# VH-VL binders against Uncharacterized protein y4jR, part 4

Target 1, 151 residues: Uncharacterized protein y4jR, of Sinorhizobium fredii (p55518)
Amino acid sequence: MKTLIVEDNPKKRASLVEYYSSEFPSDDLEVTSALISGLRVARDTKPEFIILDMTLPNYSPDENKGSRIELMPFAGREFVMRVNRMSIKTKVIIVSMFETFGVAPRLITLNSLDAELRDRYPNVFVEAVHYSQAQADWKTAIKNARLSLDR
Short names: E, the ipSAE of ESMFold2; O, the ipSAE of OpenDDE; V2, 0.75 times the mean of E and O plus 0.25 times the DockQ between their complexes.

## First folded at step 1 (VH-VL)

Design m06 (framework fv_mogamulizumab)
Fold by ESMFold2-Fast, scan of step 1:
Structure m06 (fold): chain C 151 residues (1-151), chain A 123 residues (1-123), chain B 112 residues (1-112)
Amino acid sequence: as target 1 above (151 residues)
Amino acid sequence: EVQLVESGGDLVQPGRSLRLSCAASGFTFDDYGMSWVRQAPGKGLEWVATISGSGGSTYYPDSVKGRFTISRDNAKNSLYLQMNSLRVEDTALYYCAKDIRYFDWLPSYFDYWGQGTLVTVSS
Amino acid sequence: DVLMTQSPLSLPVTPGEPASISCRSSQSLLHSTGYNYLEWYLQKPGQSPQLLIYLGSNRASGVPDRFSGSGSGTDFTLKISRVEAEDVGVYYCMQGTHWPYTFGQGTKVEIK
């Protein structure tokens, strides 16, 4: 199976990679850190499973080459929409350190984003879960989503 | 499911103003950039204006810069084009188009188009 | 501004025969994302334009597989493997890589 991780935080990315590699060692894992590089890899390799952060920079520091880097609070939503448009056979799970996004009155919660994405993109979106270094809920969510693709 | 309905086209004299509207439905309006594209009778397509999903960025070609203003009201799922100092060469069918741009620096394309509203500028 | 040049401008075609339309840009459309932001639109008589191909080679939803797009950088092609009566209309290429967005002048496809 081909799996893609799109995560800009190096510590969270390392944790996701370590967990996924140990749990599914036979999978072909690719890792990127920005919205655009993630979309490029998704288009080119058509991964069957994608683990995604909600808040991502448009370009990685290496790709941006000294330009200002801005974090996009709803980049994960844009990613899911764009991947759905590609009509590839894939499933996406969002794993976020943040429980709220944006600013009032446009503030939305991870739970409301989860409900919105399930409703709009049921063929590609699985769920959005909260990430905490102290908790294992995100590991269970990733494992369940990945195992569902084996059936 | 996705529907874009333009209105506001009229016959106007040169130098006057006109405001076009586009009512959007069937998608999360504020997630997408929106554009206006025009087509003069018997001629090709010409891009007129683009606005980001948040409304924070707007783009225009030189032909309309300073005369036209694109705006949106995300609470009402509505897009607008304020056209000032109209010229005979602005005569065209004006289309509202949905693009996939969520961010100001990401290139976009138009996946859905409205039916158009006719603007005729004549003396 | 990026100039988009289509060829031919008029393309009469016999039903069942293949058709090919060229689109050339004055500047490379290959964006830093790795994509060519080049689209093909079809405007049937009396109708609004509709998206056929996006990102150079991807068919839009509902577009028959007889349509294909290819190319990169400055030279792009739209092919119709077997033209049908419903394919009559004006075909436009458009670039979204550079501001301002620009369209080709259009290619009118009609049945001979």
Scores: ipSAE 0.000, ipTM 0.494, lowest interface PAE 13.6, mean pLDDT 83

Design m07 (framework fv_mogamulizumab)
Fold by ESMFold2-Fast, scan of step 1:
Structure m07 (fold): chain C 151 residues (1-151), chain A 122 residues (1-122), chain B 112 residues (1-112)
Amino acid sequence: as target 1 above (151 residues)
Amino acid sequence: EVQLVESGGDLVQPGRSLRLSCAASGFTFSSYSMSWVRQAPGKGLEWVATISSGSSYTYYPDSVKGRFTISRDNAKNSLYLQMNSLRVEDTALYYCARDKVYSGSYYAFDIWGQGTLVTVSS
Amino acid sequence: DVLMTQSPLSLPVTPGEPASISCRSSQSLLHSNGYTYLEWYLQKPGQSPQLLIYLGSNRASGVPDRFSGSGSGTDFTLKISRVEAEDVGVYYCMQSLQTPFTFGQGTKVEIK
């Protein structure tokens, strides 16, 4: 299987890569760290599985050539929408270390984003889960999502 | 010696335009994103604009968006702020600041100029 | 917009004594990349601001070790272990996580 990871946090990215490579060593894994590069790889390689962060920069620090990095809090939502429009055979799971997004009083929760994406993009979106370095729940979610593609 | 020197501040009437300049020296200007930060008399700091090293990206708060334009000329080691439709509340000391990368992708304002005073009054 | 709130607004200190300044953000400044996008700046009387702390807790070049930054999420603290005369000025916290970048209202540190 071809799998894409889009994650800008080096520590979280390393953890995701280590886990995925150990659990699914036969999969072809591609890793990117920004919204635009992630979408380009998805278009060009058409991965069957995508592990995605909700908050991403448009461009990675290396791609941004010394510019201040602007973080897009809902980049993952945009990514899912655009991948759905590509009409490729893929499933997306969002793994976020944040459970809330935006500013009070207009805070949006990870659970509400999960419900929205499952309703709007049921053919491509699987679920959004919280990432915690101390817990293994996100590993179980990734494994279950990936194994569901073998059915 | 790393230096940023602002100029162009003046007394202007509301509705007028003014262009600020910042001359950079002592470092590779083209490798850094740059910002403008202002301070009204006796008040705190307010971020005004940021421009990426290659001018591909510019950022503004809503208070100046559409009225102010940040630009740069890397060949001349110069940063600019074009201020249109000036308001009394734009009265402030305007600082030029350098954004420096720390720990890979993080930027902080590590070098500041002396500031140039803009007074908007009738 | 992320609101940055500092307390106290005025802090008279006796030389040699510690000082502590608080900063609260209206939303978390911890990014998924593991970094805390919070800075502290000092503006001495009649001078331009200078960077003290970046990424929440890292001292900028030339900043004495008596300065330390701490905190996570929404609550941050700048501590000066032994205040000296040259530490007088206005201290600002700033978030650079998202635009518009915003500063706290400032804390004026004065020698009593």
Scores: ipSAE 0.000, ipTM 0.515, lowest interface PAE 14.1, mean pLDDT 85

Design m08 (framework fv_mogamulizumab)
Fold by ESMFold2-Fast, scan of step 1:
Structure m08 (fold): chain C 151 residues (1-151), chain A 122 residues (1-122), chain B 112 residues (1-112)
Amino acid sequence: as target 1 above (151 residues)
Amino acid sequence: EVQLVESGGDLVQPGRSLRLSCAASGFTFSRYGMSWVRQAPGKGLEWVATISSGGSYTYYPDSVKGRFTISRDNAKNSLYLQMNSLRVEDTALYYCARDEDTAMVTGWFDPWGQGTLVTVSS
Amino acid sequence: DVLMTQSPLSLPVTPGEPASISCRSSQSLLYSSGYNYLEWYLQKPGQSPQLLIYLGSNRASGVPDRFSGSGSGTDFTLKISRVEAEDVGVYYCMQALQTPWTFGQGTKVEIK
């Protein structure tokens, strides 16, 4: 299986890669750190499984050397929408360190985003889960989502 | 090729109910959110209701909340608006519009149907 | 609710001249995503509304280059570089940042 990870936080990215590589060592794993590079890889390689963050920079530091880089709090939602419009056969799971997004009074919860994405993009979106170093919930979610693709 | 056709508009007395329908064709209906937008004769546009692609989420302004219910049948490519306790100020041309979640990057109303006229008068 | 205020409400223009419509929101439409959740719609006489501009400045499919949207936060402008007869109608701005979604009052563009 071809799997893509889109994650900008180096520590979280390392944890995701280490877990995924250990659990599914036969999968072809590609890793990117920004919205645009992630979308290019998805378009070009058509991965069957995608693990991504909700909050991502538009471009990686390597692509914008010397430029200021802003995080986009709803980048993961944008990614899911664009992948859906590409009509590629893939399943997406969001793994986020944050449970709320945006600025008051426009705060949106991870649970609200999860429910909305499941409703809007049922053919590509699986679920959104919270990432915590202390808990293994995100590992279980990734494993269950990946195993469902073997059916 | 993408088409939205509204129906169900009628002349009704205050306090009565009416159900509007919108038939969609030319696109994968189940992948898009849908909305109803109305326009009173000679007046501007007013958003009335939105429903998510799978039907789990609905949104209304206070002016119709509790009286109107938006629903959809994805197997029939159809959108509905159940209008209860109608008031004279509900008189308007009701448009069906294809929507994306307006909180998402690409949320907007495109295309719009031709509209169906609802007149609430005694 | 976010109040959307357009000016002018009536805009008679001479064919070939530029036209400009202002739209102001009671609160910022610039979200943490970096986008302004503002749209412009045109309703030609006897027709359904049509999308002109989305996310503040992006032209919808089939919309001529003479139309442009600009602005950020609470102040937005729709410009028509050279008004043609087919451009007559009522122009509406709309905020799509938070429910309830609200439209401006509309600006009626007429050929002088």
Scores: ipSAE 0.000, ipTM 0.509, lowest interface PAE 13.8, mean pLDDT 84

Design m09 (framework fv_mogamulizumab)
Fold by ESMFold2-Fast, scan of step 1:
Structure m09 (fold): chain C 151 residues (1-151), chain A 119 residues (1-119), chain B 112 residues (1-112)
Amino acid sequence: as target 1 above (151 residues)
Amino acid sequence: EVQLVESGGDLVQPGRSLRLSCAASGFTFSDYGMSWVRQAPGKGLEWVATISSSGSYIYYPDSVKGRFTISRDNAKNSLYLQMNSLRVEDTALYYCARSYDSSGYFQHWGQGTLVTVSS
Amino acid sequence: DVLMTQSPLSLPVTPGEPASISCRSSQSLLHSNGYNYLEWYLQKPGQSPQLLIYEVSNRFSGVPDRFSGSGSGTDFTLKISRVEAEDVGVYYCMQSIQLPYTFGQGTKVEIK
């Protein structure tokens, strides 16, 4: 299986890669760190499984040389919408360190985002889970989502 | 005040095993990632192992992978390093260090415990 | 593995004068989140290492203002504005952006 990880935080990315590689060593894993690069890989390689961060930069450091990096708080939502429009056979799970996004009065909670994306993109979106070093919920969510794709 | 006290270092023959311990005090142990870093006599620093605050994430360099096991007991405020199949090149002062979860920068260090592997 | 190279390896300094240590990484330490994952440590003679600087330029608690870090990508510098006797020891840079974490070979600072 082809799996794509889109995660900009190096420590969280290392944790995701370590866990995924240990549980599914035979999978073809590709890793990116930005919204646009992630979308390009999704379009070009059509991964069957995508593990995605909610807050991402539009472009990688290579494409932003000489400029400050701007994080997009709703990038994960944009990613899911665009992948759905590609009509590829894939499932997306969002793994986020944050439980709220944006600023009042436009604050969105992780739970609200999860409900919204499940309703709007049921063919693509699986769930959004909180990433916490204190708990293994995100590992369970990733494993369950990935195993559901074995046919 | 943060205190880390290592123990368990000894003179041991190649191929043997040794278990190091680190007793932590002065902070909430379960909130911090912990690491082992070693230093061969007169040489530089080498990272050996890291364990996250919960114990869920563990990392090793290839030089010790499969031979060393890091673990922690949050109820006892203790960190451990089980060293198997010891080699002469494992001879070093072994430091216990408090990191910022899995981040890798080592905020506080113990005094170290000396492990000598020699025939 | 990311190779960390320090220069000079030996740095004799006159008390009260500035000192500068360079650290170069074989790969960029800049992450997409905007941070460079580079730390500096000091090991005084007969003592355990201590953290001086993290994420290039942030002084750890209790570290005097005379210590400063700068740089980005692959080239980093630690500066001591006025070297004091208590600053003698071996300085190490370290990267924590990718596994395995790696240290530079160390720079020995000593009073002339």
Scores: ipSAE 0.000, ipTM 0.477, lowest interface PAE 17.6, mean pLDDT 84

Design m10 (framework fv_mogamulizumab)
Fold by ESMFold2-Fast, scan of step 1:
Structure m10 (fold): chain C 151 residues (1-151), chain A 124 residues (1-124), chain B 112 residues (1-112)
Amino acid sequence: as target 1 above (151 residues)
Amino acid sequence: EVQLVESGGDLVQPGRSLRLSCAASGFTFSSYWMSWVRQAPGKGLEWVATISSDSSYIYYPDSVKGRFTISRDNAKNSLYLQMNSLRVEDTALYYCARVGRDIVATIEGYFDYWGQGTLVTVSS
Amino acid sequence: DVLMTQSPLSLPVTPGEPASISCRSSQSLLHSNGDNYLEWYLQKPGQSPQLLIYLGSNRASGVPDRFSGSGSGTDFTLKISRVEAEDVGVYYCMQALQTPYTFGQGTKVEIK
C-alpha cells in the first residue's frame, strides 16, 4: 500500500512515522510537511491512505523561498476537499493536536469537523481524531482505518 | 457557460453601508475560491477580497480590512461583500471573479472568469 | 506590498506589427516550486477584464497563440506577435505570490 503522511510538527511527525512504520512495515510510506507538497504527492503517487494534520503551512521551509511560514488552521479541510476533487481511490484520516480551530464566530471543533467531513466526503474521509502523547486513541484509529482498506 | 452577475451597487453617502451580491451559475460554485476586484472610474484594478471554497480562508488588503466583509452561501451559489463605513475613495465598479486553479496549485489571484461589475458611488 | 511597474503606459501600435509590454516586480515572483506567480489581464473598452496568461507563461483557455508571456523572477514580458484591432485595451500584470495581490498600473494599447 502507498501511504502519505502530511504533518508539519517534527515531534508529532516522528511519532506518526515511528508508529506507522512499526505497525505496517511493508507499506510504501511518503512524508511531507505542507499543504501544497502534500497535494502534489497525492496527485502524482495516488496513495491509498493519507494521514493528515488539520493545521498546516501552505509551503514547507524549503518551498517558501525565504517568506514567512504561515500556518493555515483549516488546511486539513481544504486538503480533503481537493483530494476528493482529484477522484483518486484513497481514504483520509485527520490526526490533530488541537480540538478547536479558528476564532469566533468561525470557530470549529474537531467533533464538528469530523461530522461535516463524513457527511460531505464519505468516499474519501474516514474520521478526525485527537492526538495526545498520553493516550493511544489515535494509534487505534489509524490502525482500524488502514486495516479497513485490506478489504 | 460560466456566468457571474453582480448586483447591489448604488449611490450612497460617506459613512453608510452597502451589500453587494454575485450570483454564480454554470459551474460547481462550492468548489471554487472567489474574489472581489474593484476599479475606480478611469483608474486601474485593485484587489478587494478573496474567500476560500468553504469560507475557512479569507484575505483582505489593508485598505478595506475592518470595513469590508466577504462571505458566501454555497447553497444559493452566491457571493457577498458587506461594505461598512464607506469612503469617497471606495467609489468604483466592483467585479466578482472566480479563482481558477490547478488541483494542486494554490494561486490566490488567478481570475479566470469575471462578472460585468456593479457600480458603487460614494458621494454627498 | 509587492510593487508592480509596467512600461510603457501608452503603446500606440500599427495593425499587423508586434507589441511588447514589460512588467517588473519589487521582489521575485519565482516560487521554489518553479512557478512564477505572475498573470496578465486584458480589459477591452467597455468590457470586464479577461485572463490572458497565468503562472508567467501559460495561455488561458481561448487565448490566441499570438499572445505569449515570458520572464522569471522580477522581469516579465507580454508579447503580441501580430496586433489585431480587437487587441486594443488596457493590459495589466498582477502578482499572486503573496497577499495583498497587486496589479501593475496598466498599459493602454491603441491603434495608430
Scores: ipSAE 0.000, ipTM 0.529, lowest interface PAE 12.3, mean pLDDT 84

Design p02 (framework fv_ponezumab)
Fold by ESMFold2-Fast, scan of step 1:
Structure p02 (fold): chain C 151 residues (1-151), chain A 120 residues (1-120), chain B 112 residues (1-112)
Amino acid sequence: as target 1 above (151 residues)
Amino acid sequence: QVQLVQSGAEVKKPGASVKVSCKASGYTFTDYYIHWVRQAPGQGLEWMGRIDPSGGSTKYAPRLQDRVTMTRDTSTSTVYMELSSLRSEDTAVYYCAREGIAVAGRFDYWGQGTTVTVSS
Amino acid sequence: DVVMTQSPLSLPVTLGQPASISCKSSQSLVYSDGNTYLNWFQQRPGQSPRRLIYKVSNRDSGVPDRFSGSGSGTDFTLKISRVEAEDVGVYYCMQGTHWPYTFGQGTRLEIK
């Protein structure tokens, strides 16, 4: 199976890669760190499974050529929408370090984003889960989503 | 080998809370989601929500999310479902069910059920 | 939410005769992977539900071959070729394609 990871945080990215490679060593894994590069890889390689962060920069530090990195708090939501429009056969799971997004007083929770994406994009979106170094619920979510694709 | 064993029957008054337990054995507790499904007398099955035993993350049915809380204790391999502000319409048998890892969207093992009666 | 509608709701049947239960969904249950995540459960009196069929037509381990599932898209059928006394109970269809998971209202199979 072809799997894509889109994650800009180096430590979280390393953790996701280490876990996924250990559990699914036969899968063909691609890794990117920004919204635009992730969308290019998705369009070009058509991965069957995508593990995605909610908050991503548009471009990686290497591509930004000395400019300040601007994080897009809802990049993962935009990614799911755009992948859905590609009409590729894929499933997306979001793994986020944050449980709230945006600025007060218009804060949005991870649970409300999860509900929105499951309602709007049921054919591509699986779920959004919280990432915690102290706990491993994101591992259970990734494992269950991936194994369901072996049906 | 795999078992989900639930706590005993409860009788509660309107406005009270009830907490039902589901103890898992025979598998790695943190590798499977536990769902809660209820069944009112003579009625069909209603999905209430689920918990990930690994991190404790939950997803609840929208109509119940203000009244339902799901928790777990990894040391005892037990999941709890608490429903508050009970009404007579909450009288039902409450089941826990495990979501299968190999085939998502299916419940492979079920608890025996816990009868909750809301009366008087 | 996806609405699952079963018919009939009450199904009296004579031992040894066939029985058929219909399940219709308000939306297509075909997923982008080409699979249809429709399940059938049996609940015998006083017991927990038991899975009979998954992905429309696949029997679970230990389920007798007199049970068969068929259908596509939004229209599904569970058939029992020759009803046995042990088949008495309520049968539920369930969709696992769309969140939240939803069940049909149930069909009560009775021996007449």
Scores: ipSAE 0.000, ipTM 0.446, lowest interface PAE 19.3, mean pLDDT 83

Design p03 (framework fv_ponezumab; at its last look DockQ between E and O 0.05; V2 from the best seeds 0.00; counts 0 for: pae E 18.1 > 2, placed apart)
Fold by ESMFold2, look of step 2:
Structure p03 (fold): chain C 151 residues (1-151), chain A 122 residues (1-122), chain B 112 residues (1-112)
Amino acid sequence: as target 1 above (151 residues)
Amino acid sequence: QVQLVQSGAEVKKPGASVKVSCKASGYTFTGYYIHWVRQAPGQGLEWMGRINPNSGGTKYAPRLQDRVTMTRDTSTSTVYMELSSLRSEDTAVYYCARGSDYYDSSGPFDIWGQGTTVTVSS
Amino acid sequence: DVVMTQSPLSLPVTLGQPASISCKSSQSLVYSDANTYLNWFQQRPGQSPRRLIYKVSNRDSGVPDRFSGSGSGTDFTLKISRVEAEDVGVYYCMQGTHWPLTFGQGTRLEIK
């Protein structure tokens, strides 16, 4: 199985890589840290499974020479939309440290984004789950999503 | 109490349209899909489509997609189903039903409206 | 469209005896989240459908424990351990894994 992780937070990224590699040691795992690099890898390598953050910078630090680093709160939504347009056979799970997005009074919940993405991109998007060091819910969600691809 | 309450019975002539309402109460309206299912006299259940009350996004059964429109009003927690170009075969009881949400492990159609009888006669 | 095939379509049962309804799908109902979205509904005469079982085997709150669901993949079963008079009605299976959502034809349970 070829799997891509797109995650900009170094500690969360290490935690995801550690868990995934221990559970699925035979999978070919690639890791990126930004929206654009993640989309490029998805297009070029056509991973069968993608673990994705909702909030990402457009470019990694190496790609932002002198530019201000801006986090895109809905980068994960953009990613899913663009991967859907690629017409590749892949499944995407979003694992987010945040449960709400935006600025009051226009706050959007992770649950609402999950419902939207399930509705709009059913062939690609699996679910969005909350990441926490204290709780294993995201581990179970990743495992279940990955195992569902084994037929 | 979680409820879906539908508008009253309708009698229509062929070629007309009908718009049925479904008002939700007792839960977070935008957190669950609303589906529409119909049942012709003496027949089984037919799924018509569904609406995401948060985004307004819809998905319709392919057989009905040219004639069905679903909308919602978040301020009144109400969804609407409109069926156009009515034919006698559209005579049925029309139900709204609550779908599942991501964090709700119970699956779809846990709560049903009372049904709305639509009669299409020449 | 996924075809849901129930058998039998008519099920006369003696009060107090068990009943079993089969539901088969034309495709696997296992979704990418590892859940199997196979549901069972009861429709009593003159009433709206009522969900009995969700995700194959989970009984809804307030559903008597004489109802149970089982199965996997494409083959599913609803069982009633002992039929009571209030169980008269039509039973439907439904799949929620694939679009469009589809129901079985229904099984009419009657008291002999």
Scores: ipSAE 0.000, ipTM 0.484, lowest interface PAE 18.1, mean pLDDT 85
Fold by OpenDDE, look of step 2:
Structure p03 (fold): chain C 151 residues (1-151), chain A 122 residues (1-122), chain B 112 residues (1-112)
Amino acid sequence: as target 1 above (151 residues)
Amino acid sequence: QVQLVQSGAEVKKPGASVKVSCKASGYTFTGYYIHWVRQAPGQGLEWMGRINPNSGGTKYAPRLQDRVTMTRDTSTSTVYMELSSLRSEDTAVYYCARGSDYYDSSGPFDIWGQGTTVTVSS
Amino acid sequence: DVVMTQSPLSLPVTLGQPASISCKSSQSLVYSDANTYLNWFQQRPGQSPRRLIYKVSNRDSGVPDRFSGSGSGTDFTLKISRVEAEDVGVYYCMQGTHWPLTFGQGTRLEIK
């Protein structure tokens, strides 16, 4: 199974890659670190499973062709939206280190984002889970999501 | 070419129902919301609600919550808006418009249908 | 509901002269993602509405550069640098930040 990981944090990325490769060594795994590069890879390779961070830079330093690099707090939502528009047969799980997003006083929780994306994109979006080095809930979520695709 | 084509004019009696269609073409149907907006003669624009063509999920204006029903047919890329218990005040031109999510750079209502005139009279 | 108040409601303009329309919201239109979802629409006589501006100041494709949008928070403005005959119609502001979506009353632009 073709899988894409989009994660800008090196430590978290390494953890995700390590876990996924360990659990599913036969899967074809590709890794990117920005929104646009992730979308490009999704378009070109049409991965069946995507592990996505909510907050991502728009571009990676290596692909920056004169565009301003900015951190996008809701990059994950945009990613899911665009993937849905592309009609790619894929499932996306969001794994985020943050519990809240946006600008005060109208902060959005990870749970609210999860509910929103489930409602808007039921064919693509699986769930959003919190990432913590202290807890392994995100591992279980990823594993369950991946295994559900084998059905 | 991206476009929304609506069904023809309707004349209805009070208490009846009307169902207007909006056919989308030129883009990924399930990738954009469809909004409905109406305009009474000589009046402004009123948002009625929206539908997610992908999930079928709807959000209606509170004033119309009990009378409006939006549906979609993905096989024909068509969205429907049904308004029941029609009143004379429902006489208006009804528009469908393509919407996008907030995180889309273009925002909602970038494409509009040609409008459907609905007349409610005894 | 968020009330959108436009001013003026009637705007007679001489050809070639500038025009300005104000739109005020009853509450801030800044969303959680830091964007402001304020749109401007043009409706020519007998036609469907056409979006001119999205997110306060972004022109849609094909919209002449004589149209410009500005503002923040609760106060917004649509400007036409040089009014042309084809600009006759009704202009609406719309907020997309709060549910339900709401429009201004409309401003009728006419040529003197």
Scores: ipSAE 0.107, ipTM 0.730, lowest interface PAE 3.4, mean pLDDT 92
Fold by ESMFold2-Fast, scan of step 1:
Structure p03 (fold): chain C 151 residues (1-151), chain A 122 residues (1-122), chain B 112 residues (1-112)
Amino acid sequence: as target 1 above (151 residues)
Amino acid sequence: QVQLVQSGAEVKKPGASVKVSCKASGYTFTGYYIHWVRQAPGQGLEWMGRINPNSGGTKYAPRLQDRVTMTRDTSTSTVYMELSSLRSEDTAVYYCARGSDYYDSSGPFDIWGQGTTVTVSS
Amino acid sequence: DVVMTQSPLSLPVTLGQPASISCKSSQSLVYSDANTYLNWFQQRPGQSPRRLIYKVSNRDSGVPDRFSGSGSGTDFTLKISRVEAEDVGVYYCMQGTHWPLTFGQGTRLEIK
């Protein structure tokens, strides 16, 4: 299986990679840190499984040619939409450190984003889960999503 | 080339039903919603509803909810809009248009069909 | 339903002069993702509508830079810096923030 991780936070990315590599050592794992590079890798390699952050920069530091890095709070939603348009056989799970997004008073919760993405993209989107170092919920969610691809 | 091609003009009697088709090409059919918008002669645009080609899920304008039905056929990349219990007030050009409701970066209605004229007369 | 009100409804303009169309919504069009889903369309006689502007100020591919959109909340404007003959038609604003989607009444631009 080819799996893609799109995560810009180095510590969270390292945790995701360590867990995934340990649990699924035979999978071919690619890792990127930005929306545009993630979409490029998805289009080029057609991964069967994608682990994605909701909040991502458009470009990584390497690709950001002298500009400030700006985080896009709904980049993960944009990613899922665009991957759906690629018509590739893939499943996406979102793993986020944040439980709310947007600007007060119009905040969107992770639970409401999960419900919306399931409704809009049922063929590609699996679920959105909260990331916490103290809890194993995200590990269970990743494992269950990945195992579901084995039928 | 991204295109939406609609079926030809229809003339119907009051009380009949009409079914208009919209065939998509040049893009991933299941990646975008298809909306239906109509325009009575000399009047403005009225949104009728939309369909998600991926799920078949629909959302209709409240005033048309009991008379409109939208369906799709993924094997032919075609969306259908059926309007029943036709009245003279339903005489209009009917358009299909591509786009998402609100969290598509392109927004709704970036590509339009050529329109289908439906005339309801007794 | 959100009511979209355009003014003027009839806009005669001299070739090469600027034109401006106002669009007001009965409710704020800012969605919870902080985006404002206000779009502008052009309909030339006998043709399908064509989107000019999406999310207030973004021009669609192929739309001349003579066209610009601006505004926030409930008040929006479409401007044409120098009107050309091919700009004749009806212009519509549309909101995508609230259900059902609604259009303004349309502004007919004509060359005088």
Scores: ipSAE 0.006, ipTM 0.605, lowest interface PAE 9.8, mean pLDDT 86
ESMFold2 (binder alone), look of step 2: mean pLDDT 91; pTM 0.933

